# Designs tried in a protein design chat: VH-VL binders against RNA-free ribonuclease P. Part 2

Target 1, 238 residues: RNA-free ribonuclease P, of Hyperthermus butylicus (a2bn08)
Amino acid sequence: MAEARLQRLLRVYVLDTSALTDTRLRSLLGSGSLDEAVRRFAELIASVRIAYGVEVYMPPTVYEEARRFLLSNGVTVQSFEALAAWITIKPPTRHEIRIPASIVRDYVEEVRARLARGLRVAEEHVRRAFEAGGLYAAETASREARREKLGAIIRGLRERYREATRHGMLDSVEDLDAVLLALEVRGVLVSNDEGVRRFAEALGVISIDPPKFISVLQGLLRHSKTGGVAREEAHSTS

## First folded at step 1 (VH-VL)

Design d02 (framework fv_denrakibart)
Fold by ESMFold2-Fast, scan of step 1:
Structure d02 (fold): chain C 238 residues (1-238), chain A 121 residues (1-121), chain B 113 residues (1-113)
Amino acid sequence: as target 1 above (238 residues)
Amino acid sequence: EVQLVQSGAEVKKPGESLKISCKGSGYSFTSYWIGWVRQMPGKGLEWMGIIYPDDSDTRYSPSFQGQVTISADKSISTAYLQWSSLKASDTAMYYCARLEGYSYGYYFDYWGQGTLVTVSS
Amino acid sequence: DIVMTQSPDSLAVSLGERATINCKSSQSVLYSSDNKNYLAWYQQKPGQPPKLLIYWASTRESGVPDRFSGSGSGTDFTLTISSLQAEDVAVYYCQQYYDTPLTFGQGTKVEIK
């Protein structure tokens, strides 16, 4: 029963948006453009599905988000649809999926802590702006210099607020759907997002980053190749 | 488990420099203010200052402004308290503590074990 | 600065009896906008760092026994130990966090009679 579970984990993957938008995708697939990378990725997934029965899933929410991003960054509709043709697009059965209350409690507590930190960041930057305004009023500074100082404070607020509230947090429906679908199909989540991966692992879902995923698939294909030389072995995904 | 671990006891002479440390673990170090509190032998608690490790914003008590320097290295989750020239009156137990709260107010929710600093001839 | 004054300076109480410590602030630490008292209580046992007992004047910190309770509002606050135990021998401090500088009371030493 441990053997069956391990074999399932090596054959079933669920992609979040980062699996298709990772900036390393071009180099990992040996391609000159993102469009070419998407086509090569489609060929890779098709090959492992046909040869080894590897199943790749993504929820509709991830499909829509990835499509918008890729089309905005030079990928053609034809290339994206060719990739999507080899991926099983289905939503998680949200109403039927059960998760431990302890995980929900931990998530709620983390959200509360991050909201408190975000408020503190906001309050601190209001204080900084007030103090800076006082200093600039005392000085004979140009309107442009004062505006640039205010702009710098606002940018600092936005960056620190984002760090305090969003960084390392599960904060989108797309990410949640990917984790829930991975739970449902008993598959490996492919994501480079720290918050998504942390949440998945709390639920007992194994996760790997996109470079590791591509490496595993390429390794499977190398294992099947024989050109009169010794056969290569697939990489471990543990 | 939230934990703050401070450096060991120090015995110094007047005029010497000193830097003591406070290492945080078990929480997001950059997301909370760290404060320093002095306790002279047989006396009560005195707030010295606070630092936000993410951007090294520091706030000092008026009584300690210019007398000490508070700093932090977020790459190793460590805050520091430093004197350029110690005085006999600096003899005290020094605590670091994590601050929690909101709306301009902070209380100390977790404390380090303390660093005893003795300054004598 | 907000000055915090505790009374008494020292208190001797028999085991199982009630101990009451008072704390007065030189100005109100009640913030009208959120209706909260910016006041905390700490326990310091000999040779140990302070430990948070109470925050927001009456909210007990996780893990603190039910015999400890905080009450009061504005400028007058009380920490009550309903039934003193041997392990409660310590110095107790109030702290305001309504305004900077953050200030502590001078401490109240609780001993067994």
Scores: ipSAE 0.000, ipTM 0.391, lowest interface PAE 15.2, mean pLDDT 84

Design d03 (framework fv_denrakibart)
Fold by ESMFold2-Fast, scan of step 1:
Structure d03 (fold): chain C 238 residues (1-238), chain A 124 residues (1-124), chain B 113 residues (1-113)
Amino acid sequence: as target 1 above (238 residues)
Amino acid sequence: EVQLVQSGAEVKKPGESLKISCKGSGYSFTNYWIGWVRQMPGKGLEWMGIIYPGDSETRYSPSFQGQVTISADKSISTAYLQWSSLKASDTAMYYCARQGDFWSGYYEYGMDVWGQGTLVTVSS
Amino acid sequence: DIVMTQSPDSLAVSLGERATINCKSSQSILYSSNNKNYLAWYQQKPGQPPKLLIYWASTRESGVPDRFSGSGSGTDFTLTISSLQAEDVAVYYCQQYYSSPYTFGQGTKVEIK
């Protein structure tokens, strides 16, 4: 039983957006362009599906996000749809998926910690704005100079607030859908996103990055000439 | 930097249970297989089995299947080798070793990092 | 299971001379698609765990001196130490990792004459 589940986990993968937007994808697939890389990725997925029954999933929310990104970065509709043709686009059954209360508690605690950090960042920038306002008193600086200085402080606040509250955190429905789908299909999550991977691993969902995923698929194909042996569990046939 | 540290020597009587450990540090523990190798006094190396800590998949040598249990706790980066009932013939040095493979089940490299060994003596 | 057989069981070589150890597998461990032999060589000194010297039959592990070299293909493999040093006194093991269980040879003890 447990062994059968593990076999399925090694044959089922779920992609998040970062799996298709990883800047290493072009070089990992030996291509001169992102469009060519997407086509080669499609061929790789198709080959392992045909030879070994490897299934690759993606939720509709991730499909839309990846499509938007790739088409904006020189990938043709034909190349993207060729890839999507070998991927099962399926939403997670959200109302049937159960998550332990301990996972929710830990997530809430992390959100609270990040909100506290964000508040400290905000307080620091309020102090800076107050001090800068004194320096740019009405009679020594123009209205435009004051606006420019205030704008710089606000930009600094937004950047540091984002870093404190969002970076490395699961905070989008697209990312959540990928994790929930992986949990539902008992698959491996493919992601280069720290927050997504941490949340998935807390739920007991195995995650790997795109380079490891590509390596795994290429390794499977390396054994296709040995009579369909997908793993070194038995002797390779001569 | 990368190392495997094993638990200390054990002296047991036949019929007793035992669980020895192998703790990884300096690398991503869940991304490598951990193998166990037995060496009886004055004898050669015997491959016992492996575990992938990320999903607890195990594979055993036929001669050790049912004789030992290999497990891992990824939260503390530790792999285990366990006996329910020791025999005098279990007296040996036990090594754990890391095996490189991005968990595809394809072993592309040898065992590159080894623990210091745990000496298990079973005497009546 | 693949059976690994080493020869000789023990070898005495003078300092600075060449040492050769042979390893035979009961079946081919060459994967034809990538032309790689799934064979490793390990060195074990008294009181120490084994140390990986060579993998893929001929690829030297990082930090291993160039006097160690591996050769062979299919079923017949050789580990060569071109100029034996005092620190090379050890037992050497070959291991196949072509298919589970990943069996070791019985070992070859290398001593100084």
Scores: ipSAE 0.000, ipTM 0.401, lowest interface PAE 20.2, mean pLDDT 82

Design d04 (framework fv_denrakibart)
Fold by ESMFold2-Fast, scan of step 1:
Structure d04 (fold): chain C 238 residues (1-238), chain A 121 residues (1-121), chain B 113 residues (1-113)
Amino acid sequence: as target 1 above (238 residues)
Amino acid sequence: EVQLVQSGAEVKKPGESLKISCKGSGYTFTSYWIGWVRQMPGKGLEWMGIIYPGDSDTRYSPSFQGQVTISADKSISTAYLQWSSLKASDTAMYYCARHEAYGDYDAFDIWGQGTLVTVSS
Amino acid sequence: DIVMTQSPDSLAVSLGERATINCKSSQSVLYSSNNENYLAWYQQKPGQPPKLLIYWASTRESGVPDRFSGSGSGTDFTLTISSLQAEDVAVYYCQQYYSYPLTFGQGTKVEIK
């Protein structure tokens, strides 16, 4: 039963947005541009699907997010759709998927901790603004200089507040959909996001990062006849 | 125009096999679930099961598990409902209907015209 | 299984008058994460397939007249036809899509007095 599940997991993968936006994608696929990397990634996924029946999924929410990011960063519509053609785009059946109460409890505690950190960041920046305002009044600084200083403090608040409340946390529908879909299809989650991977692990979902995913797929093709994963429906041996 | 077109009425004898069809057009067939709903003469609606044509993932109502088989051929945008051995109690109108998986709901927005199956000796 | 129970089984309403149909679920169909009720209403005229009227308990499907409205939350839901027209003579069904198996109410037949 367990061994059958592991065998299935070797052939099914679910991508989140970070799998396609990883800055290492260009170097891992030996390409000079992100557009070329996306095309090579499409070729790699196509090859393992044909040779080994490897299935790659992503939820529609991830599809839209990845498409928006990639098109904004020099990837053509043609290149992205060529990649998407080899990926099964399917939403998780959210109302059927059950999450243990212990996982929800841990998530709530994490949210609470991050809200407390955010408040401390806010308090620190209020203090900085107060101190800066007093100093500027005493020194007769120009309006432009005072506005610039206040702007810097506000930018620092925004950056540190975002870091405190969002970094490393499962806080998007796209990320949740990827985890839920991986749980449903009994697949391996491909993500470079710490929060997403920790949440997946808590649910018993195996996760790997994009470099490991690419390495696994390339390894399958390199060792296609030397004890690698074999499937009856394979149409090509390499 | 988005539509689901079902195969024509069937008149069969108990013990015979049957396969009826539901063809989608005017939309991306592989992006929607196709459900099957039975309506016995003068009775209400009973959900039988659904299939996601993109990967043939199939979910059955416990009442229909093992009694029917749902399948789909995405190359011709067609879903199927089949019986290996019909019973008189299978006499009913059978509807196919799609539901959009996006937005997290399973309400059936487009319905086929229905296939009347009559099983009598 | 979630059991859906409608009331009444049938009702006769004069043209232009209000028709009210109730639907009760054996357990809540409110999804706390998005605060939505997984409840739909369908209209079925004789010899025709069902037609989706309302989803998310109160959201009207495109093309459905505004005299149709849905309300309620959790386990108790209502479909209201504010001014019955001749073409509204039909059987109406509620359906939950909160959990599998998907289940329908037994139907409420609306007729002209």
Scores: ipSAE 0.000, ipTM 0.437, lowest interface PAE 18.7, mean pLDDT 84

Design d05 (framework fv_denrakibart)
Fold by ESMFold2-Fast, scan of step 1:
Structure d05 (fold): chain C 238 residues (1-238), chain A 122 residues (1-122), chain B 113 residues (1-113)
Amino acid sequence: as target 1 above (238 residues)
Amino acid sequence: EVQLVQSGAEVKKPGESLKISCKGSGYSFSTYWIGWVRQMPGKGLEWMGIIYPADSDTRYSPSFQGQVTISADKSISTAYLQWSSLKASDTAMYYCARSYDSSGYEDWFDPWGQGTLVTVSS
Amino acid sequence: DIVMTQSPDSLAVSLGERATINCKSSQSVLYTSNNKNYLAWYQQKPGQPPKLLIYWASTRESGVPDRFSGSGSGTDFTLTISSLQAEDVAVYYCQQYYTTPLTFGQGTKVEIK
């Protein structure tokens, strides 16, 4: 029973958006363009599905986000739909999925901590703007110099606020759906997002990054060449 | 493995310029603060300043403002501490240390570099 | 600036006995919005860089022995070594990270009596 679950787990994967938007995708698939990379990825997934029954899932929310990103970055509709044809698009059954209350509690605590960080980032930049305004109030500073200083402070606030509140945290419905779907189908989550992977691991969901996922699929196909001969020979000697 | 590796020991004369380095590896360099801490021979720890490489936000201790320059080069995951004109009183062990960014501010220091001994004598 | 003052400057304790180091901040390092004390403790052995022992006043860093504990809140903090071992001979520093400039205590040298 434990062996059957392990076999299924290693044959079932769920993709989040980062699996299709990873900047390494082009190089990992040996392609010169993102459109070519998407087509090669489709061929890879098709090959392992046909040869080994590997199942790849994606929630509709992830499908829509990935489609929007890829189409805006030079991928054709035909290439994307060729990939999607080999992926099972399925929403998680949210009302039937159970998660421990302890995980929800920890998540709420993290959200509160991050909101407090965001407030402190805002307070610091308000102080900087006030100080800069006082310093640049003199006639010796040009209007352009004052505007440039203010712009730098606002850009700094935006970057620090984003880092403080979003980085390393599960912060989208798309990411949550991918984790919940992986839990439901008892599959492996494919993501390069640390926050998403930490949440998945807390629920007992195994996660791997996109380079490892591609490596595993390519490894299966290489093993198929060697295993084909071995399987035939083993059967004949039996 | 997350680590900070500092440049080797320096022996200088008063009035000379110097730039020492701290190279980070095993983590996203630009999204963590790098602080510099001085320890004079037989004395305690003194925080000099800190830099956030992603936006080059640099904060100095009032005691070190104008005495040193802290900078970073994201392309090679390296932070720098430099003097335009060294004094004998700059003789000390200099440590770099990483700090998490919490709310646009630095937290505690972990890990620490091995230290760079700077000796300034005639 | 927040001034960090440690007491005593040096402490001699017999092996297996308790060592207690105090740290006082000139201003509170407790942030009321998240109820956390922005206070850390470091250990420095001769010829080595400082090593983090405790952060958030009482949270022990991974790999640090259970005999080390931190306590206190606001302006008064304590580092306790419940049963001093030979390897614990070092200088200990408290540090606040509540506001810039970041400041360290002057250090407490722990020696075997």
Scores: ipSAE 0.000, ipTM 0.391, lowest interface PAE 16.5, mean pLDDT 84

Design d06 (framework fv_denrakibart)
Fold by ESMFold2-Fast, scan of step 1:
Structure d06 (fold): chain C 238 residues (1-238), chain A 122 residues (1-122), chain B 113 residues (1-113)
Amino acid sequence: as target 1 above (238 residues)
Amino acid sequence: EVQLVQSGAEVKKPGESLKISCKGSGYSFTSYWIGWVRQMPGKGLEWMGIIFPGDSDTRYSPSFQGQVTISADKSISTAYLQWSSLKASDTAMYYCARLPEYYYGSGSYDYWGQGTLVTVSS
Amino acid sequence: DIVMTQSPDSLAVSLGERATINCKSSQSVLYDSNNKNYLAWYQQKPGQPPKLLIYWASTRESGVPDRFSGSGSGTDFTLTISSLQAEDVAVYYCQQYYSIPWTFGQGTKVEIK
């Protein structure tokens, strides 16, 4: 009921890169390959655009990033451009978009907090390397053991530093452009990125994940099919 | 596009000093180790050492420790291999190569320079 | 130092035939904790620098044809070219990166019969 009403009112969507790279895309579209999934996604968007006037946007930065990823992962140029043909590629009007200073301030504070967490991660791993070096100074550890221990510590540092500073953070121009475009066109942002969605929600932008987006579009088409049959039957009775 | 471009061939006499170069482009020069590998005429490959250009940390093969100096100038994305006094036995092709990971222990080289031929003769 | 020994020193193979190159290390280059063999294979054509073919003993570098494969563990390793092509005429080197100094085998020259 409430969901149906929201679907009726919400006809504008903006995609970030994760909307096209989500690993669940294949199963949701009943596809064996990523290339097939992209082609079926194109058909789904085309159908919804024709039947309901649904508008799907992405900024050029997202288009470029998604194209690069998909072509590198077995999607043909033909299949990707078939999808892109039903999506409006438009940059946000950056010079005219206004963001409350409080949101910018909160973002800056989050960046500072994440940098402090990253420094703590670095300090922890420096301590671990120092302690491991002390253990390996004894002749009881082989060179290969020392080498691998150092490697494990460095890999751990890289992964935990990235987790502390990047994961769940709005940290790319592509992500920002998607949010700004959604704000400008008063659309729904489609993203599986927690940081992007959190930033969008702070701006009052509704966001959904790619599985929900596909479900909404398929639901709209089921309604259209039912309406079409009813109209046809009405014609045949006159 | 990642490239390593080395300086041109050198012909020197025993006792002379020499410095050859390896310029990196198309990547973050300070973020990857650069290694040097020697190949004597008609012989195989010998690992000489590596440098991390970001902080000039160097590691040498024991056979080359004290025989050569490896250095880098990060302002011009260039690594160097230097001899204070050349010997006839230094006649060889010298390659620079990039390690694919920041991590020192990876050891496999993904991109190579074209080589610098050094000939030491009277 | 870990000494790398290749066999044979030279190998003549007919076009389309299988070429097999062996590499032995003086001590194990397998690290039990991560189950990785610290071994790479390189191809060097006349007048060219070496080109990385395989790392971690069996992982093919991007852009390397699937006719090249690496196998083995511990101290005994093999590079196989399943169907030799004319462009495969080269010297092949194994390298250990298990402990410094890193060391190469003496090389195996592959020629067309």
Scores: ipSAE 0.000, ipTM 0.379, lowest interface PAE 20.3, mean pLDDT 82

Design d07 (framework fv_denrakibart)
Fold by ESMFold2-Fast, scan of step 1:
Structure d07 (fold): chain C 238 residues (1-238), chain A 122 residues (1-122), chain B 113 residues (1-113)
Amino acid sequence: as target 1 above (238 residues)
Amino acid sequence: EVQLVQSGAEVKKPGESLKISCKGSGYSFTDYWIGWVRQMPGKGLEWMGIIYPGDSYTRYSPSFQGQVTISADKSISTAYLQWSSLKASDTAMYYCARQDYDILTGYSFDYWGQGTLVTVSS
Amino acid sequence: DIVMTQSPDSLAVSLGERATINCKSSQSVLYSSNNKNYLAWYQQKPGQPPKLLIYWASTRESGVPDRFSGSGSGTDFTLTISSLQAEDVAVYYCQQYYESPYTFGQGTKVEIK
């Protein structure tokens, strides 16, 4: 109940990179291309800003990361800048933002646990490489076959190490900037990254995913349309 | 009142380094971007880049990327433009200007410094 | 990059007469969702820095006389001085801020006949 009331009253949002790179963006906005999806997203944000004074922020680090991703995936400069035009781009004032020591402590403990898991993954893959090396010492194995087997083991190491150390974890300056900016402007963080959202929620920052964000904005516009019809009728009768 | 005050004119030789300044006053320096604009003698205006002093985030025009460095010291409300090695083609008037990012009221460059003339000759 | 082209390069107008300066962008600077043109006009007098006159193509900056007006949309823009005064002798620049790099026109010099 309290959550519903807070959500209804909040008109400030902060986007992280995942809010603009979510692969569901095309289908959520009913478009055939990512470029068209970005343009529709821009129109949606513009409409709620004009009608309700909804403010949307992102840090410059997120702006550059999102721009690089979208331009590399078929979005035009015009479409991206059209979206960015409705977003206030400013960095968090990091030197003035304070966070509880308990949150820093918990973060350090999680990092240490993940580093230990990563070491175990590395040790497992060293054992696998040793075993494979023994098998491929046989005369029948070609140099090409040995190179391919080693490559597969290294790829497996990188994938499992990434999962052990980075999955569900706040691990970039861009993500941190988005959380800190949300804290500073007292806004809602929009992110598809559960690790980023967990960190934000620990700081008391409300977070939602991009599909929920789009749903909220579309809901505001539906409400405005219904209210607009009622207002128009009232004006005609007065 | 809002004011941007730039450092004085410079006369340099090719190959020398240079750092010019732009000091803001009368407003919250970390809440606005500072841009740099070049004007070669008898020519028009060229946008070089901008910096957000609050965290020193910088964007450059592709034509100036790697040619100059833009920086800021928020403790003294001052932005800088610097060259590691000047060329005769750097001879120009250099302006700093303040930029807001509010799309509702919308400004490009609302307040300008008086300009710093840089002359590079042998 | 968006290229900004002004015309004419210079014009001489009699005191009290209308001056018209044109600016064309190589791409539209109109954002359809907010219906705003990301275009500004600046005035530069000899030996002085530029001064912002108009932003959003037609919104006059505070303190700018009402004889200055901006019009146009998309790729074609006009700055009009309805009754030229002696103090209006200057070079005028258009600038787009739709996308980086924020490019300027080459300038139009306005002088009295």
Scores: ipSAE 0.000, ipTM 0.407, lowest interface PAE 20.2, mean pLDDT 82

Design d08 (framework fv_denrakibart)
Fold by ESMFold2-Fast, scan of step 1:
Structure d08 (fold): chain C 238 residues (1-238), chain A 123 residues (1-123), chain B 113 residues (1-113)
Amino acid sequence: as target 1 above (238 residues)
Amino acid sequence: EVQLVQSGAEVKKPGESLKISCKGSGYSFTTYWIGWVRQMPGKGLEWMGIIYPGDSDTRYSPSFQGQVTISADKSISTAYLQWSSLKASDTAMYYCARGVDTAMVYYYDMDVWGQGTLVTVSS
Amino acid sequence: DIVMTQSPDSLAVSLGERATINCKSSQSVLYSSDNKNYLAWYQQKPGQPPKLLIYWASTRDSGVPDRFSGSGSGTDFTLTISSLQAEDVAVYYCQQYYSTPFTFGQGTKVEIK
């Protein structure tokens, strides 16, 4: 691989929501709280951008989703905006990006298979609800008892439906935007979502998980001399 | 017992941000919807939106889409209603209420209500 | 959006007499697949949150006194209080939960004559 291309691939990253919502983020950044983890992540990205020209991108759809999640989980607006200040928020140019028909065909086949699985899951839970129908039809049964029974069946349906239809599947606009942006900027996708990474791989986009991403960035900072950084990059894991 | 407990009254100025809370107890928080209802002084009830804490599926009334953010933290069984920039017209009592999704039409009545959070926005 | 209209806006009834509140929806809230009307009735006393009285148009919530009953189907619904008690003084709201956005009637204030 040409050195210039290798350096480019190791210095341009695109984040999907899982890069900011990964449950390992707190421990990877040595933080006691998610808010502190986000602040340390901002410092890490800022440091590698300043020292090594590392560019980190995020589509607006992913930005909004990550913001919603982090703010609802104890992260302050100040901490999130400090992180966002070092990330380039840019939408993919969707109408100009071309995808081979073979990839679309394979995606359609997978969608069809997963919809069939989802229908089977739905049918199973309809049968389960019918078996519990004495509670649904019994006007004398406790309202709490009926609601807890119904809620348990619906929860089981949602869990199994999500497993059947979404696990390992590209199924959101946010995920698609991250992959398309990575393709457009010729960057590395950061995601722990199997479906997102599979779709990226089919398009020739290199992907890494959030722990590896943090490790690569921390590794760059440990080798602050230009000569040392160049040699380390030649032997990097990404 | 099944209970929803809301945060205390707030007095704010226009342009300020605010986040109020609704904590569930005595039931499986992740298996029921939490809805938000506004009641302006001397007026009726207005549905704002609803969230399913188990997967953060959120649905808004068109009148409130973009004006407020509804979220939930299932680790502490708490739902939230948030404004980025308050207006005087946001002065109201805000209620949270529990609902259960149905397999047929997605929604159920709201059987358990919080005590309400009074939000006053004045200059 | 489904528009809910209540009548009357206010009602004065003597203790022990029957109170009747009507609610009309701009479209049917009857779901053909389960044959249920997705309509609820709530009671709100001054300074208190709403309390669910009736769901699925006619099913009384647990602990709600027998004097409260709901009837109707499709677009026309009625809440009846068979023998008004002093503690029943409140504003009553109908609500559809058939389709988002959920919508409430404007409310009917029930007072002692």
Scores: ipSAE 0.000, ipTM 0.389, lowest interface PAE 15.8, mean pLDDT 82

